# Ledger of designs, part 3: VH-VL binders against 7-cyano-7-deazaguanine synthase (queC)

Target 1, 227 residues: 7-cyano-7-deazaguanine synthase (queC), of Persephonella marina (c0qst3)
Amino acid sequence: MKQSSSIIILVSGGMDSAALLWLAKKEFDKVYAVSFDYGQKHRVELDFAKKLTEEAGVEEHFIAEVPHLKGIKGSALTDRSVEIPSEEYPEGPPVTTVPMRNLNFLSIAASFADIYEIENIGIGVHSVDSPYPDCRAEFVSAAEAAINASSVMVAKKKNRITVYTPFLGMTKTDVLRIGLELGVPYEKTYSCYRGTIPPCGECATCRQRIEAFRSVGLEDPWFKKER

## First folded at step 4 (VH-VL)

Design s31 (from u2 with heavy chain W60Y; framework fv_ucenprubart)
Fold by ESMFold2-Fast, scan of step 4:
Structure s31 (fold): chain C 227 residues (1-227), chain A 124 residues (1-124), chain B 108 residues (1-108)
Amino acid sequence: as target 1 above (227 residues)
Amino acid sequence: QVQLVQSGAEVKKPGASVKVSCKASGYTFTSSYYMAWVRQAPGQGLEWMGLINPSGGSTYYAQKFQGRVTMTRDTSTSTVYMELSSLRSEDTAVYYCARGLYDSSGYHTPFDYWGQGTLVTVSS
Amino acid sequence: EIVLTQSPDFQSVTPKEKVTITCQASQSIGSSLLWYQQKPDQSPKLLIKYASQSFSGVPSRFSGSGSGTDFTLTINSLEAEDAATYYCQQSYSLPPYTFGGGTKVEIK
């Protein structure tokens, strides 16, 4: 049953935000999307975000620039002097961490929500034990509280803004199963941190994606054997 | 010293398949480089067909060729292959392989080095 | 897909004269444009990347300029060896990485 409400989805062009976008189209009457240009090395994901939002049929797709995150020192995603690693880190925040990235993204999405009178903001965070502090349930709860304390729409209408996180506590495999049931066109999703076309197949995100498809008995569309 | 050396000219009948090779040397085949295929019909311009990332083997084909083209690689010989099936007379062209780079800054530089070209003639 | 329109299709130019070739994109592509030179019976060779950056070994008489939708390749003083067809290419969006139709430059 669709809610008689609207949502704005943070769309990266990757698998998790694609699953979230398709779920939102099923559950909400009006779906908006916002994608972020923060100088990431895998900026081609923005092209995939555009194609996904066009195929989903969103009300409007916003591209927001985050200039202060461009050239962040020490993050492999934005610092050109730091190599994208080919191995997952067992402890602590990895070198691909962009400080406060999801906080910046949620605050920008909240501005759009306030302007367009949208009552829900969707973010595809998953796995309660994320190595990124701004992907955890505690962060989401605090962000939602701050958004509601700051919202002009909420103050005027007294309707709360909900940060919609349906994948919290789910594994990558769980999210993929949901997306497959919803008919997500995974051949139009992109996850490679190196930003190559086609994907490199060796960075942490490529390997996680390949393993997720293998766990459900499928081949990643990007690496599917032809004959 | 980067070199891309392609296989020799082919003459094929309509309905046949052709497989063109491109052997790379002078750089690390499986690093940040991809390989594209571009064709040129006699007296015409350049037409992109698709590309392959030799590292993981992933491919991306132009919609026009989807279902007829297959790109593969052999990392032990640093060679990329392009196979085109169900050949028609309009497939007569010079087929080029070309190397592309995604540098450490995330900037894409296609196509810095090209093979010598392989003439494929389709005639009945 | 992004369409690239080159102008003119053909130029016959006296040696030492300035040659200007224009490439127009159907939508903004930032600076993600390349220029190639193809001599008769030869493979294309990269001249300019990122709209204005010369590739290694390219003579200084070749220069590129422009951003967004309008781009120009300039040969400051044409030499006999510059007789060739010149192509622009975009690398802004996902493939297809489209090419312009080409500009043939001949010596008078």
Scores: ipSAE 0.006, ipTM 0.520, lowest interface PAE 10.9, mean pLDDT 82

Design s33 (from u2 with light chain S32Y; framework fv_ucenprubart)
Fold by ESMFold2-Fast, scan of step 4:
Structure s33 (fold): chain C 227 residues (1-227), chain A 124 residues (1-124), chain B 108 residues (1-108)
Amino acid sequence: as target 1 above (227 residues)
Amino acid sequence: QVQLVQSGAEVKKPGASVKVSCKASGYTFTSSYYMAWVRQAPGQGLEWMGLINPSGGSTWYAQKFQGRVTMTRDTSTSTVYMELSSLRSEDTAVYYCARGLYDSSGYHTPFDYWGQGTLVTVSS
Amino acid sequence: EIVLTQSPDFQSVTPKEKVTITCQASQSIGSYLLWYQQKPDQSPKLLIKYASQSFSGVPSRFSGSGSGTDFTLTINSLEAEDAATYYCQQSYSLPPYTFGGGTKVEIK
């Protein structure tokens, strides 16, 4: 049953944030959404984020620009000279790493939370084995502490801000099972790092998505065979 | 009925800037549609310059025009603008706006409706 | 970027004859190829979407076929009003969208 509480969800347009958005609609009284334009190659994901938030019926959907992340050199997600690989490198962080991306995103979401007096910030991080440092439990914990230490709302003795991460420790398959039960329209989600329509089916995010659907006995809506 | 109406022809000197407008009607301007700009030099083919999402205002420019082109929109008048600076004689072209649909099926549909074109002549 | 190569670049054709224009992509683009017609001093008009689907109001003499890297636009029986330049475009790779070089069709 919903409590009289509010949350702002980081919505990318991908399958994990879509599952989080639908879960938040079930669990919270008021749901807001924020999406980020940081010059990513898969910019089309923003259009899917808009469709998803409209269908979910959020209180308000904010689009925040992150100009300093636009055109970052060396990251395959933002640097046009760097190709998106079909598989990740075996050592070190992937070439798709955008420095401190989730830290920037959480800090911006926290500003909205403080201004609109929203008590929860939802982020769809899920992988225990994430190669991205800013997707791990230790990062989320540290970010939550910094947000509460910096919040004007919290300083005035209102309820603390909680970073809501219901999928921490889950696999992509686990998250997909939850989303299917919630009725998420996965045909309206998009994850391809290359930004192609149809999705390329070869980048790390496409492969993980295809495998997740296969593990629950389904075909990814993007890759279904048609007559 | 969908219509895209562009501003009139312009004559500019090298080094000047030009701002072309494209007013949309007959559909919801801030829905699932992008607006693209495509130019055509005399006797040459079509060249994509960039696109804008009228809903959020996000833009994507072709590398050749990055730093010289700016696309903006005014949601109150359903109008998209394309401004090209530091004009050269090779920028002489007809400039078109064109609507692109991004639908829920995930297929980027074609540029299904085009403006009438705006001739920009750059001459000394 | 995806490069589209059209052939031929020019054809002079007698009315009622069949016209075939080809478009080859530098990589597989599935069925995300479009065909446009541009008459002299006019804006381009959409003819075919998704390689083979006719746009509303397009005469039945126009048809598209192909998938992957090789695509064809066919005009079954050329009419005088079909004198135009024809362009293919890919929609597989979201920005940059790329066009073929064009094929000019003239009436003899």
Scores: ipSAE 0.005, ipTM 0.405, lowest interface PAE 15.7, mean pLDDT 80

Design s34 (from u2 with light chain G30D S32Y; framework fv_ucenprubart)
Fold by ESMFold2-Fast, scan of step 4:
Structure s34 (fold): chain C 227 residues (1-227), chain A 124 residues (1-124), chain B 108 residues (1-108)
Amino acid sequence: as target 1 above (227 residues)
Amino acid sequence: QVQLVQSGAEVKKPGASVKVSCKASGYTFTSSYYMAWVRQAPGQGLEWMGLINPSGGSTWYAQKFQGRVTMTRDTSTSTVYMELSSLRSEDTAVYYCARGLYDSSGYHTPFDYWGQGTLVTVSS
Amino acid sequence: EIVLTQSPDFQSVTPKEKVTITCQASQSIDSYLLWYQQKPDQSPKLLIKYASQSFSGVPSRFSGSGSGTDFTLTINSLEAEDAATYYCQQSYSLPPYTFGGGTKVEIK
């Protein structure tokens, strides 16, 4: 449904945020993007985020540095000494968990929304297959409430900020189907946790991605022998 | 210790295809290393064509060569192949394979070791 | 794409003199720059990685410096075997990998 408003999208360069970006371009009048540099091993994902936002034609793409999350010990995404596991879903919260990552990201995006008077913040969370507590509906509702209670724009203009989460309750395969219908250039998306070029094909997100494409009768563009 | 040995010189006519091989030894072929192809026309500089991850077989090609280049590997022989189709006279060049390193911190070192080069001449 | 501009294109140098080669990036690449040496009729050899780290076996007369957009390769005392073309390369934006145009160093 068409919106006569503005949105800022959290863009990682991966499949889910790419689908969200393309959906936002269809549904909103003005689309902004923000991407985060938190010292992640898959830093090449930021390059893909830049290429995707440029192709989508966003109003402005912000790169926010999150230095307190750089080098965080114990997370395979940021701790150099911890290997990225090849298992798809290990028991308990994954070793790739960065504490309160989405809370930090939403807070930063909310600051941009407040400054630029943007009415919506989009995040590509999908709770059905997520092992992360900060990807669930309960978290999103609490974050939205805190943002609205704290916003100078909301206090002055009485316009509520909405955390836009169209993929809650969807699987990665469901999100992929939506993105394919929207014409997302998946060959320009990158999800490998190891940060290798080309992607490793062995980490949890590479396996999820390969399986999602297979489930819709397609090959992942990264592993397609005949393009 | 690490050695990349390429196939011999090729002479091709315009419109033909060429397939150059690069055999790796002295390290685990399917470990943390990727293999790239870089060409050099006579008297010119270095031009990156693309790369392949030997482990999973995933590839990344430079836009200029998209649609004409195909990179593959054979893990049983530790060999990478680069096939270039629809050859033109301006494709005359020395073609190098070169190894890149994956670092667990996300630091990449392209290219620490290079093959000896394969001269491909495209002439009528 | 990130464009790398090398200067000078050519330099003829007396043995034992200092050689300085510069590489300028069209945008900041932090320290993700490498230097290669290519002798006539040979494949390139890696000299310097991450702007200033010498690769294994590289003589101490070679050093790299710089960050952001401006980088320098220095040969502190040129030897006859250093006659070669030198290339910089960026690894910041992956891909495409881009090379500078090269600097040819010749012995007088």
Scores: ipSAE 0.005, ipTM 0.502, lowest interface PAE 11.4, mean pLDDT 81

Design s35 (from u2 with light chain S31D S32Y; framework fv_ucenprubart)
Fold by ESMFold2-Fast, scan of step 4:
Structure s35 (fold): chain C 227 residues (1-227), chain A 124 residues (1-124), chain B 108 residues (1-108)
Amino acid sequence: as target 1 above (227 residues)
Amino acid sequence: QVQLVQSGAEVKKPGASVKVSCKASGYTFTSSYYMAWVRQAPGQGLEWMGLINPSGGSTWYAQKFQGRVTMTRDTSTSTVYMELSSLRSEDTAVYYCARGLYDSSGYHTPFDYWGQGTLVTVSS
Amino acid sequence: EIVLTQSPDFQSVTPKEKVTITCQASQSIGDYLLWYQQKPDQSPKLLIKYASQSFSGVPSRFSGSGSGTDFTLTINSLEAEDAATYYCQQSYSLPPYTFGGGTKVEIK
């Protein structure tokens, strides 16, 4: 008798969750994916999430709606009246902050984990996300504790659910190096907060992505000049 | 008032190249917008050729035109250029520039405003 | 490549009649579909974005519906000025963006 390892990955379509998905395919026996529709301006990212999960060959890809986050006032990511900044990580919590976004996402992923008896939940948080309160190590630890205290599977089987965060403490460049070694198809990833095609190249996520590629001696596939 | 104004009609011989311009006004040329080129042969439908992000200058070309088309921009004049080389008679068409929009509601839409079109005739 | 198939290719209709044009995608494209109107010797004009949202200045007689693979453009009461070729376009995939073959609407 063997125990299989299983994980459900939060897949946004961006470069960090793509690296996480490819790492999970290497490290776990069964990989599931969940993506979230919360009315984000970069909703095109969901199309990239679908393509990435198809290519990775996951067991099942869930799309979960989060209607209470749609149209939240004050966040540039969901409030259509608030412009997406062109500056990299301004002082204080960014205007792209969606209240309790990752907490909502982890709780929904935990519901799937409980139903399908999945023992790990993967989220691609890393050090560059530190301006967001729900991307920090303290938050991840508290969320994992709450998930385990609430899980029917854990109560019955005593198997702990682990929130898998292999990129905590890493830079976006570190995550990119890992993804490149794993063979992530970065031309199929999308990170632009403005949701434009091609990506705007000016928002915080575009700038970080471009700089990460440059730091490893490469050009971002989206911005590579054709000869 | 958003306006895209294209250069005038061109007559070229097979094997030549043509460079069409599209001058944008009425919006911030380099902010969350891209410019695409779409052609239409006489009596035929619309065919997408490629696009450029004016901010970074990054380009995407349709496979059919890869190696023959080059798209560039000049941010100081808010102008996009499309150059098509090695012209053939089947390249006779009206060439349109069209703006891709990130609108104030946060939704992305490919072609909200179009230039008036530039007729390129390729004949010997 | 996503292929868009429009039907009918041609339609001749009397004024005030209801006109329906369909666009079918070879795969699901969500609501990432646009409709354009092109009059003879003019550039295309955007009518509908995101399958059902009217563009600014478009008369209320134009409406769009559908999601996934099946989409419809409706002109509720045809006016003489509506004689044109209508095109659907998808913006779901990464470029290339693809267009339908067009539907020519004539008053007659």
Scores: ipSAE 0.006, ipTM 0.453, lowest interface PAE 14.6, mean pLDDT 80

Design s36 (from u2 with light chain L94W; framework fv_ucenprubart)
Fold by ESMFold2-Fast, scan of step 4:
Structure s36 (fold): chain C 227 residues (1-227), chain A 124 residues (1-124), chain B 108 residues (1-108)
Amino acid sequence: as target 1 above (227 residues)
Amino acid sequence: QVQLVQSGAEVKKPGASVKVSCKASGYTFTSSYYMAWVRQAPGQGLEWMGLINPSGGSTWYAQKFQGRVTMTRDTSTSTVYMELSSLRSEDTAVYYCARGLYDSSGYHTPFDYWGQGTLVTVSS
Amino acid sequence: EIVLTQSPDFQSVTPKEKVTITCQASQSIGSSLLWYQQKPDQSPKLLIKYASQSFSGVPSRFSGSGSGTDFTLTINSLEAEDAATYYCQQSYSWPPYTFGGGTKVEIK
């Protein structure tokens, strides 16, 4: 790991990218952040991303619009006619799948990295049980190869771009334990797919989050009876 | 130079517990690396038991060892511990600690460096 | 869990000859396969990672190939010090990590 290098972190406002942001602040000299507006139902997540990046003290926080993903049919995250499930993920890719979302996000982040001469792109992918193909090690490796093959910075022989995935192979509970040790302000993170305040507590991401906190002997800050 | 140094051989009775240590040196113990435990019964192949992330202390165990194995670490001494309880004769094996890494390119490399092994003999 | 099947289980080979060891996965694992060498009374040593990438300090006579479900470790010219048991391992899906049953290579 380059302690004196720069990194741009994909920040969603959720707990995993928050842990990644805090880890990046410890490991890298310059930390940038990019967040994506793709018409998601939980757009309020972007407000939390802004609060998190401000508290972390990033060099610059970019908000990138992804208009071709807005209104995409069939995904519960973007298609207003598709209900957000109030249950755990079924077998196979869930109805909340946005096709090639992380590929789009990494390519956009790579553009910022190339322009600003940032050597690392951080993404908080985790869990060997991920139902999303674009959250797996094979995808990350292929994406990094494509980014470097197309980079102007790399072509000029300045520096290679590395995709930084420290949580790959971890569960949400493991990422939470790391974030707790790093001092992440989890009360400033938001994961609800429905975009409600307070969070619904019933969608897959709310259930995963509540269970992760319970597994470490804590209550999720959003659902604490005694804060 | 990366080194993983394990504690010495143990002889235990059935029903006892054993705690094996693995001290890491030559790298940053809490940065981008994980520590796993893999055992090998005499004349047999390699069997993964579990791993710990030294940074967060998070653990994963193979289902076969659930409820019997506990992995912990001490970041001040760069040491990982594996405790196996309710020992049976079939637990007689050499126990290895082994370092895994997730490099920044997304390659997962379990396991690049291994300890010398600790022989645990369970006999009545 | 992903099951890895190695073949052959055992082979006795004349020095300087080419050795080929195969590892088959019960499902596609991309390139997430590693190869280890274990000499008697020693710990395993990593030889190859990500199906075809040599680990630091490994002699060039060792090479790995394959993707998906079929993988091969090749020793282009067997030396006496290569007498060992060789194991493949997958890193695609864990927990658990799984190993092949091993291939024992002896010198004739």
Scores: ipSAE 0.000, ipTM 0.432, lowest interface PAE 17.2, mean pLDDT 81

Design s39 (from u2 with light chain S91Y; framework fv_ucenprubart)
Fold by ESMFold2-Fast, scan of step 4:
Structure s39 (fold): chain C 227 residues (1-227), chain A 124 residues (1-124), chain B 108 residues (1-108)
Amino acid sequence: as target 1 above (227 residues)
Amino acid sequence: QVQLVQSGAEVKKPGASVKVSCKASGYTFTSSYYMAWVRQAPGQGLEWMGLINPSGGSTWYAQKFQGRVTMTRDTSTSTVYMELSSLRSEDTAVYYCARGLYDSSGYHTPFDYWGQGTLVTVSS
Amino acid sequence: EIVLTQSPDFQSVTPKEKVTITCQASQSIGSSLLWYQQKPDQSPKLLIKYASQSFSGVPSRFSGSGSGTDFTLTINSLEAEDAATYYCQQYYSLPPYTFGGGTKVEIK
């Protein structure tokens, strides 16, 4: 059943946000998208985000810059002197951690929601045991509260903004099953942290993606055997 | 200045294998660039064969060439190789290497610089 | 696989005239289209990227336009050195990258 409301989806170009985008198109009347340029090594994902939003037929696709995150050193996602690990589980805290990334993203999306009078913000957080504090249920609840306490639209109209997290508590495999049922064009999604074309197949995100497809009895489109 | 220099022309008999090289200079070979191979038969258009990421060595081949083509690299010499086996007369073509950009700036061009080409002639 | 159809296959044009070459994709490719120039016995040279952005060093008489399925390469005032075969290429999906069949431009 499609809801009589609007949503803005955080679209990275990866598998999870693609599944979210397709689900939102099924469940909401108007779907907007926002993608973020924060100096990430895998910024080639932005090209795939543009292709996915064109394919889905969103009302408008916004590209927002987060320039202070471009200056962050020590994160393998933003510091070009730090290599992306080839191991599935690198030692210590994830070297790919970007401080408060999802908080920055949600606050920017909330600004668009407030300006365009959009009632929902969708984010594809999914792992219960995520090592990233800004991917947990507690964070989502606190962010939603802060957004509603700050919104001019909410203050004027008394209508709440909802942070839509349908995949919270799901595994990447669970999200993939949903996306496959929705007809997501996974050959148009991109997850490699190294930003290579074709994907490197060796970084943590490539390994997770390959394993997710294997777990549902399929081959990742990027690495599909010719038949 | 970016340059891709390919090996010289080859003449092979049907059933043989050929290995063409492409030496890169003017940029960091193992950085944000991949290398593709494209061929062109006499009087015909361009046909993509596959590509390799020099950093990790991962490859992707067009299905038409799957099982016959192998792409490798030597990081010490900044050289990419394309080997095509079980040669047929219709494999007679000029073979090009071409550099593809895949950087994290959100900007990429699949083939910005090309080698000079290597003519492979397959005749009995 | 995405198929690219170029038109015309061949055209003979007087110097200083405008040349228009079209490239049609079998499905939407956004703006993920490149244009190349290939002169006899030379490798292809990139002219246009992202459907409409000129590559470094390319003369201003070359321009690209279009999005989705229909694309055009325009040479505003043809010069003798522009006699070549022109190819479009998509990079929307992998594998395979695909090329148009080419358009040969000759001077009268």
Scores: ipSAE 0.006, ipTM 0.448, lowest interface PAE 14.5, mean pLDDT 80

Design s4 (from u2 with heavy chain T109L; framework fv_ucenprubart)
Fold by ESMFold2-Fast, scan of step 4:
Structure s4 (fold): chain C 227 residues (1-227), chain A 124 residues (1-124), chain B 108 residues (1-108)
Amino acid sequence: as target 1 above (227 residues)
Amino acid sequence: QVQLVQSGAEVKKPGASVKVSCKASGYTFTSSYYMAWVRQAPGQGLEWMGLINPSGGSTWYAQKFQGRVTMTRDTSTSTVYMELSSLRSEDTAVYYCARGLYDSSGYHLPFDYWGQGTLVTVSS
Amino acid sequence: EIVLTQSPDFQSVTPKEKVTITCQASQSIGSSLLWYQQKPDQSPKLLIKYASQSFSGVPSRFSGSGSGTDFTLTINSLEAEDAATYYCQQSYSLPPYTFGGGTKVEIK
């Protein structure tokens, strides 16, 4: 943790980025947020991101459009002709994969970091065995190196930009435990890939969320059972 | 102008099924709006039956009606349907459809516009 | 299932007087409470969302307050057109969403 530190957090509106946002507010002096509109079916998640960042009290919340990712053929998250699966992730990269999504997101966040002279970029990747290639430690390390090689701020001031990934190597349950301790308002987070209100409860992200809450002896606020 | 227009009154015998329709107009039927069905027996309060997302067809039913209620939609006609089977005399009620407005200001789903109601009478 | 208890079930009020209706939830629901007005032989109309936010076009004499388990709808100065049954509804837990039993307000 650096003195008078600043960070920009990639906020999706989901559980993991919400935990990251609350952790960043505790650990950094100035917290900025950026959210991405890439034509995703769960675009309603952006409304949740806006309210979460407002409640957390960030310095500024940026909404960045990624038009070349809109309407990507073959990805269930952006291609309207491809159904969102109601099953867990299959073998290999899932049909919800958006090509180079986190690379695009980190490069855009890095532009904001460079302009605002922000020292850290936070991303809520959490699985050591992520099915997405751009969520792994190897990717994070390579992206950080490329950001620092490209930064005008770094070249001028010789201060490095760090890609902050406190949840790498953690399970979703581990991240949820941290967020509960931090007081994250999980009833205000949204993860459903289908973009429905209420959430569908059947897609991979809904299933993972429900199971994470169950593993800590709690019910997901969206799916509370009768007593 | 947002309008929800429901089908006309029905008279059914015990054991029959009834299918009530609710035609939406004045907004994009599949754009972030949901449709609930709520009933009200004569002289009684409001009773929530279920919710449908017209965009994907996902449904949520009250346990009391699970196995007897089916909610569907037709996106080409902007119409939601509620079918209730195995009718009993206690199913006599006015049935309302209501549009659920996603409200980012509270992370909840208020019902901002309601149909005129459909009286279903179950009698022998 | 979340049970909502409304009180009183009936109230007869002089015009211009203040009306207070309460809604108590069987468990904490944050601010996920709605208030509706229903006149005889008419459909319900949304008055208040998220416990305290007035819906568009609703007269300023209507206000909502509360959080957690205890909620109140207030009509600061009752008008003749306010004679109706008022219902609270929780939007916290699904399924089911649940309604209170209703409070009938009549002009004396």
Scores: ipSAE 0.006, ipTM 0.438, lowest interface PAE 13.2, mean pLDDT 81

